# Designs tried in a protein design chat: miniprotein binders against q56419. Part 115

Target 1, 326 residues: q56419
Amino acid sequence: MEGRTLEEVQEEVFKRHGVLVPKKELEDLAKALEEAGLLLTEKVEARLKEEEEKLKRERPMRLAGLSYPEGEREARAFLEAFRASYPGEGEEARVLLMPHLEPSRVPEVYGAALAALEKTPPPERIYLVGVAHRPLKEKAAALPVPFQTPFGPALPDLPALQALDALLPFELFNTPLAFREEHSLELPLFFLKGRFPEARVLPLLVARRSPELGEALKVVLRDFPGLLVLAVDLSHVGPRFGDTPLTRTLAEEARRRDLGFLERLAEGEPEAALAFLGANPTRIDGVEVVASLLPLLRERKGKVLAHRLDLEAPTLSAVGAGTLVL

## First folded at step 9 (miniprotein)

Design i44
Fold by ESMFold2-Fast, scan of step 9:
Structure i44 (fold): chain B 326 residues (1-326), chain A 108 residues (1-108)
Amino acid sequence: as target 1 above (326 residues)
Amino acid sequence: GDLIERLEELAEEVIRYLKEHGEEELAREIEEQIKDIIEALKSGDTESAIEILTELAETIARVLHRLGAPEELVQKVAILIYDVARALGMSPEQAYEIAKRFARAIER
């Protein structure tokens, strides 16, 4: 328990300040605070257990009022503004790749996703696959509870989630706390719930490549057809991610890597997409998701609707975002 | 055709692993239970086939757990058990239940 708390602290410091605190320094600090009676106590464990119990009932909004409006009317106007930011037409999606980056930084990319959803028949359920930004006990996890949104709760598809759990070699519902603050699910879900208010959701997180997840999903999708959504960001470049400061050349290379990856996925060649990145390593968090879902992506042809590289000026870093329909 | 092919796949995966781990007698027992499923199906006795499959799944689960089988094999076997149950005419709900019983017995 206490080990998980230190890892969460390390991740939060990195995400807020762009600095990775060495584990030894966090351990030394935690030990000093424990000796002072201020941290890593029974009280911290009790609070974490209370939070975990709350997550058994529902997943509350964490980014309302920050990344999207809290009120339904304002949220609807916000969503329509994103659609308006993309001047093109959508394409019907059976598989949708969309970002989970802060929406305001890449509005036309989210607009392209909304355009695709407009052309897509309303699904009974959405398989929403995001990236774990906190440790999971297993390679993947799900949380089978309603996720709150400004448009009302996104209800879990319990039969489909239980079917998925039955075919995995590990317990699917293994790390509820990892879902407490997970933008790779919350941000795409805002847009998906706004467009498909009646659809149930399977909220899934991938921490490490899990071919087992892809094999199980291939079976479950036959009995429980639905829209598969890969909520992933593309290239991560610059000092925040361990690279040199962003230059024009590095930005152009990141754009070429992102587009090369997406175009190979659009040709139904996910192994080729992964191999293409292997020759040019840029931190694409979608790699683990794509590697997990290979059986669902092979031989599916589609179209890249949008791509942007977002500049994070304070850190001279950038994150790529794209919309792909298969 | 399809059902027999899935039973054959199930037999091949489990028997190969058991033989690699010195469990020749259990490999023979599993082969005989699969033969019994096929015979029950030929006689139109689907209920007996389902009962034998359920017993087989529990036996395989206990042995794979005891031998510390890798997750890849456990999942492959679970999916094959699901496919066989569906081919036997079980509903998706019933077929997932037998797969769950297998997975739970593994204590993953």
Scores: ipSAE 0.519, ipTM 0.795, lowest interface PAE 2.1, mean pLDDT 86

Design i45
Fold by ESMFold2-Fast, scan of step 9:
Structure i45 (fold): chain B 326 residues (1-326), chain A 108 residues (1-108)
Amino acid sequence: as target 1 above (326 residues)
Amino acid sequence: GDLIERLEELAEEVIRYLKEHGEEELAREIEEQIKDIIEALKSGDTESAIEILTELAETIARVLHRLGAPEELVQKVAILIYDVARALGMSPEQIWEIAKRFARAIER
């Protein structure tokens, strides 16, 4: 009950429902909820310690049967359906920007990413950079274990991860639990593993801008060349994201900001892309990743293959998604 | 990638739910409207298909709300409707009109 007394709660219930709830009853309820919270916290702590130990061995699938099929045959058919949803040809990618939102919402955007991967020679390794949706102990983190997929485990590139760790001023393998439920890695990885089954992976999360990560990656990529993938969504607007209900004007603003951001990246001008967004009023979540990876994005020209603003009518909210090759 | 397949998936989800809740007449009505969309598409009449889909979206939202359908099902049906609209080549502005109608019908 942050900022509210029991008397204030009693008054609110009376005004709204015309019922005077005894203060003692509210006190007893608050105490019972506190006790239940303590028991749940202890159980959650025990479960998290168990999950952390499991993550030292492998990262299991969390979204299989929900966002993509569990079986290899069904997963293959699913992936080919997404490719078919994009009528265009791809472009070869040295750097690929792709989304990480629910694939079924923007199948043509994931299809564009698959088209780009078809034109790209199979890389020996993939640097997969996602966005941390849980706190990290440092600005960035990695998890050096096999990631399970319907196409078999995506194996970590241990020599490249170790080289990266050695160049950073912080421990790279600092927050294993942040990877337990991380769709910004799991969803793109499904598509990447389906197309490049033999590629090893560096699964990286960015929580806050880390210029030192970009500088270290530039060095590591020279010695361990591979495909760089930025797994980022674009604008997040509407009540689901703490905003006002989506209007046509706000949707147009989100589209303009998404496309202006992507177009400047395609010109090899990542600083201009960041400057264009200013205060980032539509909450493009790629900002921290782009800001971290500046040395890898400068002077690399490319093409925007797809963009969509996905509308969620029940919540009057929207999320932008795009595919960019550099 | 198949527009007709997406329409059939939308029909299957909604009609199954309605029949499970004793709404056989509404299930038939929605079945007929979806068949009308498919026939319009087969004849190359995309304009009629868009008009029928827009009205169907509002009808589905109103019925699901009346029956107290789980929010997860409502969300899934909304997404299928927008997928059909996108596959029909509807603009973001046209899809926004469908979204507004759907949201208003859920609230009612």
Scores: ipSAE 0.000, ipTM 0.159, lowest interface PAE 18.2, mean pLDDT 84

Design i46
Fold by ESMFold2-Fast, scan of step 9:
Structure i46 (fold): chain B 326 residues (1-326), chain A 108 residues (1-108)
Amino acid sequence: as target 1 above (326 residues)
Amino acid sequence: GDLIERLEELAEEVIRYLKEHGEEELAREIEEQIKDIIEALKSGDTESAIEILTELAETIARVLHRLGAPEELVQKVAILIYDVARALGMSPEQIFEIAKRFARAIER
């Protein structure tokens, strides 16, 4: 097979330039390109290892100056503008479901979350559960380091994280690199830290449903009470997500799926919420999180404060976002 | 009361699993140690209970791992050990260490 490739290259050069390149020179070039590829792989691996070591100390901001202001005063004004975009008064939350979509796309939805936080007593800690957008070595992971924000670092709750790690059949701190660029944690954290600056955080990512995570969290929350936050987006429809272009019918179906899911969660029926979506969930990324946290969501009644299906006109696609308090 | 009932119920489940997999002598040892922990909890003899709990962690986690016990069973044991250790006033470090041994008895 290797000999065929070199012969093809030799023939192509002759056809284009009328020159016969000796086979040995082509072999030497092929080997040099392969060795360059190996050297590039080694350099990439070295850089990833260096980044992983850095993540053992802190998690830096990645979206400051893009999705939210970098400076503290500008960040506070930004947060208050989002609160002002929601005309309601909110409800106290023991569990909060909020989006991790770009905030400027759904300001009223984030405003509703802020309204709920205003009605909620400051927690000692926040269990922030997001969705892994990169592979994890296990079904779930956490990163036990300070997460930088414009309001100062969100400090990890080390005792609660250690308790959680001790009750899981896998290493909780298993994939640091997955946290390097993770908007499902960074964007909700911006709002949570702005409202609860003294709260410690458990930054958790779910890649696949983990009933053992929910069982362990039930025990840990009993001993280390705090606010549980599910940072999840709802329906993902349109070409950007592998579908046909968005139609009014598809948009209405997405809205119906989102609201039906949220309303069943609000009735304290998470299994019914999952069953309602069936095999066609319109790619709600919260499904795996809800399926993992069933013991924490059962029999907790609440209220849907906001819902929006954000249209991305250039791609004829849409993403659903909602705020639910339990 | 509730903790002792949970200890007895889970002990029956673990003992049944061990006997089904040929570990009858270990099942008898565990049954006796659970009885001793319950007596220590009732009498407030925390020092004796801690020693027995530590010995169980050293032994049963290795056996459950070798036998390929279901993750659900391993996690139930880990949670109960966590609750017992908390009731005995063990340090957080001791609690996390022994609970972790039980939770990670099964390898992939």
Scores: ipSAE 0.447, ipTM 0.782, lowest interface PAE 2.6, mean pLDDT 86

Design i47
Fold by ESMFold2-Fast, scan of step 9:
Structure i47 (fold): chain B 326 residues (1-326), chain A 108 residues (1-108)
Amino acid sequence: as target 1 above (326 residues)
Amino acid sequence: GDLIERLEELAEEVIRYLKEHGEEELAREIEEQIKDIIEALKSGDTESAIEILTELAETIARVLHRLGAPEELVQKVAILIYDVARALGMSPEQIYDIAKRFARAIER
C-alpha cells in the first residue's frame, strides 16, 4: 500500500483488472498486512537483540563453506594453494596492506600477502583494520570477542583493546552487530590466523576518517607492538558501482591509479597517496582507513608485491586488489 | 546522575560476581571504595574521586583475573571504569594510565 488511500488502491485495481474490490475487503487486507508487518518488526527486533547478545561472547564464521573451507585440513590446503599461486618471495612486514575481496578472484594477491607473512616474525598481536560495510554509531569500532576460524578462535587482545578504547574520544565497542557479517575482517583473518595461530587480534572497523584512531593506535602500538594489517580493496569501477561501463582504456587507467596510490604509500607518503586519488578520482574502500592511520604510515618505506584488477565481464565492472608491505 | 548511575552499575557487576565466588570481604572493600568515590563527588572533591578510581581499577582488574572471570564481564567492567573516568573529566593521559594499569593486571 505504501501510504496510498484505500480508494486509490480500489481505483487502480479496477483500471488494471476490471474488478471493483469492495472497500471492506481492502480494509481487511490492509489490516492483515499491517499486523503481519508489526509481527515481522517485533521478530526482527527480537532476533537482532539475540544476535547482539551472542556477539558479546564470540563472533562465528559466516563465510566458511562459501569463501573458504570449513574443516581445518581443507582450510590448510586452501591456504597453501593460495601461497603457491604467487611465484615471488615475500618481504618482511611491519605494516601489511592486503585485500578483502573474494579470495578466489585474486589468488595471486592473497598469495603475495602469505609470502610476506612467511618472511615476517610471528607477532604477539595483529591490528586488523577493515572497512565497515554497515553503519557504525561512531567513526570506528572494535569487537572484543573470539573470532572463529577453521584454525581455531582468533582471541582478542583485551589489554591492547582496552588501552585503545581509553585513548579515544568515543566508545570503541559501539556497534557489535556491524561485525556479524563483515568480510573485510573475516577474509583477511582466515589467512592471518592460518599463518600466525598464536597471535591475538584487535579487530577494527573504520566507517569514516578518524585521525584520533591513528593517533591512539600509534601510542598503543608502542606499548603493545604488533603487525598492522590494512584490509583494503582498491579501485571500484563500472556500472555495478554507479560508474561508466568498463573499457580497455578505463581498466588500464584504474590499474595505473591503484599502482600510483600504492607506490606513494610505499614511499612513506600517505598524504601524497590520498592527494593523488583526489586528483584521479576512484572509489577505494581503503581511503578512509589510510586517512585514519596517517601517523602509522608516514616515513615508512616498503614494496608493492602484487596488484590485480579483477574483471567482472557480465557487469562491465572491476575491483582492484593489491598487496603492499611497509 | 549519569556518573553516579555508572558507578552504581560498576558496583553491581563487580560485587555480584565476587559474592558469587565466595569473596564477601573483597566485595565489601570494593563497595566501600565506590561509596567513597560517590561521597567525594557529592562534596566536590574530584581529585580524591580520581585517586580512588585509579586504585580501584587496578584492584578490580587483578581480582577478576585471579578468579578467572569471563571475558564479557572483564570487558563490561573496563568500559564502565573508562566511562566513569571520562565523566570525571580526566585527561586522555590520565585515562590511558588507568587503562594501562587495568590491561597489565588482566594480562598477568
Scores: ipSAE 0.000, ipTM 0.122, lowest interface PAE 22.1, mean pLDDT 84

Design i48
Fold by ESMFold2-Fast, scan of step 9:
Structure i48 (fold): chain B 326 residues (1-326), chain A 108 residues (1-108)
Amino acid sequence: as target 1 above (326 residues)
Amino acid sequence: GDLIERLEELAEEVIRYLKEHGEEELAREIEEQIKDIIEALKSGDTESAIEILTELAETIARVLHRLGAPEELVQKVAILIYDVARALGMSPEQIYYIAKRFARAIER
């Protein structure tokens, strides 16, 4: 970005220390700093390669002790407390849309998801589709390793992942480092593993709409039936997201857009849900996932079980969260 | 499944694209190879059908790559090849190998 010229550096040193540093000494210093920067870059690259190698074996918990308890017993009590926060009955899900927002902020929304899982027959596998919060080399990615949870490791469904990889025009197992810290997978997985401890998982991230992912998943789901989970948050409004401070009008607009989107999905009309949002001015993350999974969502009717727009008072911002069963 | 129907879908997609790009002779050759797969299947010669399918997949991949075919078409063809290979009773390893080789032989 902005770099200082040697002349500007020379002038600043003179002003502060009353010493005029010869240009050659500044050139030598600049070269030494550049060489040190290259060494630091090499060290960072080596560290990233080491971390990437570790991710070939397993994906460790990152949010244990922060967003959920580390111990199995405490984790089960925690999960049941969320179920208790939702007073309604669940509905059987073939497709579940649930949030990945910090669970303690929207307990009734996660409770609704748990209620739906309670009514759903245990699947052999879960297709867990989250949103990439870090750049991916391709439009989508997966990590084919065990994901650690307080309930034991969530094992990858390797045959289904290989089938998916084979039907895509790009390497599915790209960008492993994007999975190192990814709450859109880790937080829903906590609840899914707690309810379906025997289910294998396909942990998938979408960065940009990938219709080819949806086409491939339609084929894979036919051969490897399972529960499809869209782990997405809804509206993101306020200064934290590059918007104006939250007003009553903006909050109402966010709720209207969240519910209109979910309602159209519940009618089995995902294209109508996308069209309803237009330019997506309240930044619903689910847009990219829904646009990628159109073939799996069409003509599948269901019910919105819960919705909340969670206020983050310190930043005058808010994030929408919902539970939808299809 | 409808194995012959899938092979016919494969032929229609590829042949249409090739003809639109001036590859009339290759379109004819691909149509003949698909016919050969169907004839092998009717004769109960599944091994020959698999061999011809593998060669066909490589030929289609090379041609679509040369012509800069859209990713959408490449994936559609890969799915059809996957479905045909599955219907032929190929092992999961062979199915994944053939589909993956096809899908990625065409540089995007």
Scores: ipSAE 0.459, ipTM 0.777, lowest interface PAE 2.6, mean pLDDT 87

Design i49
Fold by ESMFold2-Fast, scan of step 9:
Order: sequence, then structure tokens, then C-alpha cells
Structure i49 (fold): chain B 326 residues (1-326), chain A 108 residues (1-108)
Amino acid sequence: as target 1 above (326 residues)
Amino acid sequence: GDLIERLEELAEEVIRYLKEHGEEELAREIEEQIKDIIEALKSGDTESAIEILTELAETIARVLHRLGAPEELVQKVAILIYDVARALGMSPEQIYEIGKRFARAIER
């Protein structure tokens, strides 16, 4: 493609159709079209429309057999193993902050989340707020369809989702394809559905700070009470994330940054938590989520149950993960 | 001061591991390169010290990967190399280049 990069093609398709094509699919299609002498755009657009139509009915598992077992029995044993990896006791959660990175990297942190869920009475619904890893047409989005899990489908809370949509100044159901490949929802949902099989779910993604979302959620939670889950990872440091190579000092700074952030949230001071991160809050992928949900986090005290900085030697990089109950 | 101490610690960790795995020639090469860095620093030739450190980091990563060194040792060595690079006053761009070369070598 003379004069065009794959990134430029992704951007053009997103601008015109509001979806980001997965890089692998775009690369595979580019090779085929290059060999055929055809333009990439039309073939990609046809494929995106097909995938979007499928998402109107359900959201299939993407990470089953990779990040968690496909079978229900194996999935249950997997949860028990993660719970066993955390030696502490949980605490009841009204709000739960948990990670969304690969569970096997931070088993004790997911174990702490499971411990908290064991102490929490079953909610009628879970407000599951993840981080958009693909651009959204608006600051936030939701997908109002069943999400498949090894424990059966997590059913959407349609009345609560519609109530939320009605209160927002933008269409909530605005980027279905952003949910096709979204581990920030799929991985936490695996654990949440295993613990609360009867709970309905509001699967929400935040791309940019949306105070309107937090204000609307405060109203909806009053009429549709449930468990609020923030599925966010913490510090991202090192070359894999376009940052300075990991040193002992940077690793210690990352741990201090993560814990300082979580501890301020535990004091019911989310603005102080954001301020503590200083001039570069983007080092933590949960910043946009926390900034959007301020009305739900203020004056709510809790406890940090676990924290870990997962070190990746081959890339000299690290990702922070934590479990916080409020 | 502290910088020389970090270089000596790096030398001890790497040379010990190499000798334990029969790599006497590589251990001698690495010892010599670290001595060259120390001499360059003593003479105020920081540019030469940076150049030698960059090549040394890649060499160490390649050897540790080839010998199947434990991840914990690779991590310790990487942190020591970056601590030395920071202490040398290397720019973020220069440190990124060391990290990139090290990461590529240990992934091979």
C-alpha cells in the first residue's frame, strides 16, 4: 500500500465506520489484497459489518482455552486454584477494583478479588466497568447482549442499561465492535460469573473521562442497586509500553505509585488519588475509569487487599495489579 | 563511588554464572569490558563508557539467554545494567536503546 500504513488504514476505517479493525485481521487481509492488486478498505468494511451483525445477538468467548478453561468443571477448579493462591480473608464489597490482565500473571491478586466476592452478598446486577482497548465513537459504551462464559451466559440488565442510556448526552450502545476483543470485560466477567451466576450485568467501557457517565450511574444505582466493579490495571512501565527501561528505582516508583493511588481511593478521596499520580496519570490505565466514576467513589472507605507488580524479564517491563474493596 | 560498586556487582553476578557453566572465555571478555568502562570513567571519558556498556549489555543478554539462565538472574542483571546507565547520566533515548537491544537478545 503505497503511502499508507496499516495504522492509517485503521484510522480511516474508524473515522468512517467507528470501529478499529484488529491488527492481525488487517495484516492478513492486506497481504491477500496486495497479492490480488485490490484495495484493502472495501474488503475490511464488509468483514466489519458481518462481525457487527453477529454482536447484535451475543458476545462469544474469545479467551476460552487460552486464559481460562472452556469446560465448566475445569473453570470451577481454576477459580478454586486462584482463590487458594491468596492467603488472606476478603471483605464485603459495595465497589470492587480488580485487574483485567492475564490472570496467571497475578494469581494472588485475582485470589483477593475472589475472597472479596465470597464475603459479598449476591447482587441482582453487576456494573462492570472496563477500559476500552479500541477507540469508541463516544467517551463510553455498552453492549446490551448476553456475554458467553464457561458458567453460562451473563445476561444483560436491559432495564438498567436503558435507564442509563436515557440519562446520557450520547448514545450508550455506540461501538459494538469494540466489545468483540475486550479482555478488560471478559477476564473479570469470568470470575464474577463463577461467583454470582444469577447476576445480570451492565458491561461498560470507558475510553475517555466521562463525568456524565458517573453522574448517570449514581442515579441508576439508586433505582437499580448492584455491585460496581472497576476492572483496571495499574502502572505500565518499560519498553513494551513505550516507556523507559525498567530499573530497580522505576519498579519501586511504580509500586509506590500504585499503592498511593489505591490507598487514597480506600480513604474515599478519588480526586486525591488522581492528583497523587502527578503530571502523567496515563501510566495507570484505570485513570479514565476512576475520573469518570468520581461521584460513586467519594466518601466511600475501604481496604487494599492485594497488590503486585508483575515483572516481564524478556521486555524489561512491568504491569501493576491490585484488588481494592470499598 | 556507587557507580563503580554497581559495575563490580554486575561483574560478580555475570562472571560467577558464566564460570559455573564452563564459559571461561566469555567470563574473561566481560571482565575486560567492565575494566574498560571503569578506566574510561576514571579518565573522564563518559562517551566511551556509554559505548562499551551498550555493547556489554547486549553481549550479556545473548549469553544468559543461550545458557538458559533463570529469569530471576536475568532480571537482576537487567536492573543492574539500567542502574549503571542511569548513574552514567545516559539520556532516555540511550537507555531505551540499551533496553531494546537487551530485550531482543534475551528473546532470541
Scores: ipSAE 0.000, ipTM 0.168, lowest interface PAE 18.2, mean pLDDT 83

Design i5
Amino acid sequence: GDLIERLEELAEEVIRYLKEHGEEELAREIEEQIKDIIEALKSGDTESAIHILTELAETIARVLHRLGAPEELVQKISILIYDVARALGMSPEQIYEIAKRFARAIER
ESMFold2 (binder alone), alone request of step 9: mean pLDDT 84; pTM 0.815

Design i50
Fold by ESMFold2-Fast, scan of step 9:
Structure i50 (fold): chain B 326 residues (1-326), chain A 108 residues (1-108)
Amino acid sequence: as target 1 above (326 residues)
Amino acid sequence: GDLIERLEELAEEVIRYLKEHGEEELAREIEEQIKDIIEALKSGDTESAIEILTELAETIARVLHRLGAPEELVQKVAILIYDVARALGMSPEQIYEISKRFARAIER
């Protein structure tokens, strides 16, 4: 059917199964499949529209029972176990970079983030900036609804979101469906809500670098002060990501790349951090977020609290994760 | 920064751009309106200052759109107008509406 005639399809079936299917039956089948496909497409479109309407009211948990416990008591014990996995005391954060990959794979890194949050005064609001894993209509987006967590709903900071929307050259509240299944927001939010249950949230996704987002956020953060969280993973290497199988040398290179990037951010030199990655900046998924938020990261010194390269032996692949406080 | 300083920054950015694009008369009109806002503030007439700013914001948005002004300039002007409106004590709704008109005046 992809540039093949019905006669060619008939011939292939005969060669493989020894059955000659009448042309009329193939035509009737093709028509029935086309009609079924159209009906299925209509059902899918109707379901997506229904999901989009639901997302205008709230964002339900998708990873409860999978990546973290559904019940509040169990979720609290789970969160404290991650804190216990990091032996350090942490440091106060005005800006926090933390991962968004499966927490169980890098417990010490999430533990370091929790240690930093423990040393940080409770913010009135959290600017949670994640990475879009689905297409956005614009370079960035936000969803101004409560996000459900085991610790109760994380409420949107509507005044701050409206101020941000007013300073952008595009509609901020675009692409609600991109938030339906978005682990770069849901996984960090679990930890943030557990530590700061009263904080309101600005859930933001970046698909492509948006300098205008950084300029607008600089203004909004001045008027609506809060904790800025960059929920980003670092190096992605190996066949799972369309690359060659991980070797010891490539793993060491990835660790050096991650640490060199984070250390330059810690010196308050985000442009130098981006330049350090050289000709292949897309190997770190946080590049677009950092490039968008340059005005918020310049001249802000801090410390790398943890870094791990999560090795997936079955796929010979790895993902870097780190915790940085600024 | 002081409210007057932000109004002067707004004037400088917009008037420079307009003069560079042959809009000398409009540049003079905008300069005069900004002076009127400053005079209203000096006399304690914040209500008149807000009225003039609202009208000025619409005029600037319209002309920057007509001239195809760069996104960077449009956002910078929107931020300056946001800062001025906030300092004048305008309501959040009024501040957001005015700023939004500028931020979205030009899209490529």
Scores: ipSAE 0.486, ipTM 0.804, lowest interface PAE 2.6, mean pLDDT 87

Design i51
Fold by ESMFold2-Fast, scan of step 9:
Structure i51 (fold): chain B 326 residues (1-326), chain A 108 residues (1-108)
Amino acid sequence: as target 1 above (326 residues)
Amino acid sequence: GDLIERLEELAEEVIRYLKEHGEEELAREIEEQIKDIIEALKSGDTESAIEILTELAETIARVLHRLGAPEELVQKVAILIYDVARALGMSPEQIYEIARRFARAIER
C-alpha cells in the first residue's frame, strides 16, 4: 500500500513513541528508501540483461546431474535403461507425442518414445514443441542457439527457423529468458539428441493456442521436412493443482480423459480430442499445443504406445504421461 | 497452371478485402500487377515476374497494415506470396527477403 503522507507518519511516531521527528528527516529517510529500491531494481535489470546476453550464444544444461547424467557415457547408459523399461517394439513416427515430466517418474513412457525413435528414419531436423512455463511476449517463441546436452550441442536449424519467423505475424525470437529454465524442451531433447545426434532442432514453446503457428509450420515442414515432436504432459490432478486430495474416482477420471484425448488424436481427429476434454477440468497441458497444430495432426492415424498416471504420494497428486505415434 | 492458380488465389483474397474497405482503385492496381506477372510468365520473363511480385508484396503489406487487417488475413496473404515466390523458383534468400519485408511492413 502507498498511501501515507509524511504528516501522518510524523503524527503516528509522536503518538506511539513521544518523539517528534522533523519533517526533513522523514523526507530524507523516504528518499533514501526510494533510492535503495531503485538500486535493487537496477541490479535486477543488470542481471536479466546479463542472462539474456548469455542466451544469445547458447542454452546451457540446467538439469544435468539432477534429471539425467552429466557425463556422456553415463547419459548413454541412462538412455539404454529407459529403452529397456519398455518391453514392446515401437512404430515409425511422423509425429511423436512424448512427455516432459521428470523421466524417472515414468521410465516406460520415455522407453516407448525411444522405441518409436528406433523405428523412425533419422530426420534432418526435429521440430520440438514444448509448453511455456513462463510468460512469453507472444503466443509462441523459439530460441535460435545451440542447446547443450551430454551428447554434445543440439544445433539450431537456422534456415527453417528463419522461414518460420518470416511466415508468422509476430517476432518468433521474442522471449529468450523463457528458455533459460524450460524442462518441456530440455528433457525431451536429452532423449532426442541421444537417438538422433545429427539432427538439427527447432526449439519451440507454446504459451497460448496459436493457429498462426500451425499454419506457418505446415508450410515450413513441406520445404524443410522433419520429425514433429509434441513434448506435453497430460492430466494434472490433486491438491498441488487446486483439487481435493487424489481419490480413486479422480484418478480414474484423469486416466479416462488422458486416454480419450490420445486415442482421438491417434484416429487423426484432433478437434474431437479437444472437444472430448471440454473445459479441460484435469488440466492436460497438451491442449494448447494440439490446438495450435491442428493442420499438422488432422487425418494422421497412429497408435498410443504407453500411458501412465504417476502418483506423487507426498502431495496426494498425480500427473499423466503418454507416448503417441502418428 | 499451378503458379497461375496461386496468383489468382492471391488476387481474390487481397482484392476482396480491399473492395470491402473502400479501396477500389488500389484493388484495380493490384489486379493489374498480378495480370502483369502472369503475362511475364507466359512470355518466359521470370526476372520481370519476380520484380513485379516484390513490388506487389510491399504494396499489399503497407495497405493491410494501414487498414488494420486481421492477423489471420495477413498470414494467409504472406503464405500465398511465399508459395508464389517458391513456385517462381526464387532462391531461399530471395524468398526470405520478400517474406521479411512483408512481415516488417505489417508490424509497422
Scores: ipSAE 0.295, ipTM 0.706, lowest interface PAE 4.7, mean pLDDT 87

Design i52
Fold by ESMFold2-Fast, scan of step 9:
Order: C-alpha cells, then structure tokens, then sequence
Structure i52 (fold): chain B 326 residues (1-326), chain A 108 residues (1-108)
C-alpha cells in the first residue's frame, strides 16, 4: 500500500468516527494484509497441486445433481426423456456433431443425438472432441484417466491415446487442470456413456486450430476405429458475446448461419462450411474443432437432424445448437 | 504404389531440408536407406525393410531435432513412418514404439 492511501484511510475514519488512527497501526494492518495475501496465494497453489494429483487417477463428476441426475436410475430416466423429446428417427453416425451447452435448454437437439446413437452400432471407442474453455499449454490436449458418470466410469483407450500422442509434434497430455471443469466433454459424455456403456473414450480438447491433430487422428482411426464426436455449440450472439442485443432479424441471421454451416458439413465440404461463416467464425466455438479435423470431415455426406437457437433472456443473447450425422 | 510415391515425395523434402542446413552427408545416407526400404517393399522382403526403417526413424528423429525442424515436416515424417510400418505388417505395439521414440526425440 502507498503511504498516501493510508493518510486517506486515516482521514475517512476521523470524519466518520472522530478517531485519529495512528499511521503506525495502519502500516501494521497493511503488512498483515500483505502477509495474508501471500498465505492465500500459497494455499491456492497447494490446492491446485492437489487437484492435479487427483486428476492423475480419475476425473470426477462436476455437474451431477445440476445438469443431470446423480443416481443411475434417475440418470437413465433423464436420458430417455431427452430421447422422447425428439419425434424423429435417427441415422447411423460415423461422425456425430452434438452440442455441449446445458441439455435442458435444447432437449430436442440432444434427443436427435440419442436417436442417431440408437441407429449406430456400438463402437469399441469414442473420440470425443470438445472445446477448451480454459487455456491449454498446446493447441490440443487429452486426459488419459477414467471419467466418472452416473452410468459408471468411462474408461480411457490408452493404446489409442498413446498412438495419437506419438504422431503429434507436441505432448498430448499437457494440461490436466483444464479437464477439472470442462462441460464440453462432461455433458456429451453423459449421453454417450448412457448409450454405449462399454465403449472406451479418448477425451480431447481443442483450444486453437491444430491441423496436425486432424492428420494424426486420420491415421489413428484406421488402426483404432471408433465413433468421432464433435461436441460443439454453434452461433453465440448478443451482448454476452460482444454483440448487439438479440433482435428477430439477428436471430434469423444466426439460424441461417448455423444451418448453412451444418448443411455444408453434411455435403462433405468442411472448408466451404468454414468459408460460409465469413467474418464471424470465432462466434461459433466449433470453428477451431472443425478446422482441426478437416481430413476427417471431407467427402463425408450426412444429415442435419436438429437445430435450435436458444434464447438467454436475461442477457438478450442466444446460443445455437445442432445435431449432425456424417 | 501410392505409399511408395508418398515415401519418395517426403524423402525429397527431407533431403532438401538437410542439404539446406549443411547436412549433405546425412542427406545421402538417408536417401540410400529410403531406396533400400522401397526396394524391400517392392520385393516383399519385409524383414530387411523393418530393420532399415527402425534405424532410419531414429536417425531422422535425431537430426531433425538437432536442426529444429518445422512441426509440419516432423509430423509428415512421423505419419509416413507409421504408414510404412503398417505396410510392413508390424504390430500396433511395434508401430507405436517406433513412432513414439521418433515423436519424443523431436520434441526435445
């Protein structure tokens, strides 16, 4: 603390309470606060180290009791309710694009994903690619530990993860703490584990465009075939995302942008899908994932099963969500 | 056919990179080993090809690491080593071992 600020505090106390606090006592208080701050920093560092050590063994549920039920029976009923919210029939998926925002906001979209999984033969493994909401040391990362779910632990596919690591120019297992609280993996995983309880998982996060990840995954998928899942949300519009308040016109534009993006992916034209987004590609958090996985998306034709733009009324903002099978 | 064409193209790129960085002797050495692998692939002599590929992978990893080669080139080499090892009938464990040693040597 600056000496001038101590004098200001002294003056304020005198004006309010008629007491002149000696400078020495204010200096002592400032020192005590600095020492408390140092101890708090040390405590935070110790806690982060403890959390990192725990993540070497397993990734616990963070959203159980909040975004999905904690108990297995309740979780099963919850999953079936989402399936029931989608009146259509699914299509078999080799690649599935599904959202990762709060499921209750877009139940029909998650229901469409479940419909697709019903038509898909049980995979031996799932490549679950989400979006990093916290910084990564590298462009992408993975955490090779069991992820807890109400349906039991989703076990990592260690051989496939090690093969992927070997083909990358960076260490794949680089930021364990980024996985501590990561809904882009946890929320899709709830639905995937409910439908494919025996499948092993490669939990992957993309922070920045990594063409090298797509090239490596193309190779790994040949030896370790499985279901590729892109867990991404679509348009982010409104003041919460640095845009103007949502209007009917802006909502219609966001829906057209989302559907145009998805339809081009469904045609097997991921470069065209990225180009279609034009000047605002960063408003779709899936852009970095799609750009990283180009070799896996080219020439794969499919179908858009569902789309919704969900209004976040308090902020006059909205987030798009969709289900696409390739 | 396609694999051999890819091997020849990447070999050309690696050899150019080495020559541009003053490693003319290593460039010639690597070129000869690549030709030996191609001939082994054409003749179906997989045992000789596996032995040469293992030695080549370690040599390339060491020199690319020393020269600070671009990530793009490093990954191209790693993927091709993987593809050649698969074509030679190596097990996933053997392929992983070679690729892992290559990738980690490059990183430091």
Amino acid sequence: as target 1 above (326 residues)
Amino acid sequence: GDLIERLEELAEEVIRYLKEHGEEELAREIEEQIKDIIEALKSGDTESAIEILTELAETIARVLHRLGAPEELVQKVAILIYDVARALGMSPEQIYEIAYRFARAIER
Scores: ipSAE 0.011, ipTM 0.484, lowest interface PAE 9.6, mean pLDDT 84

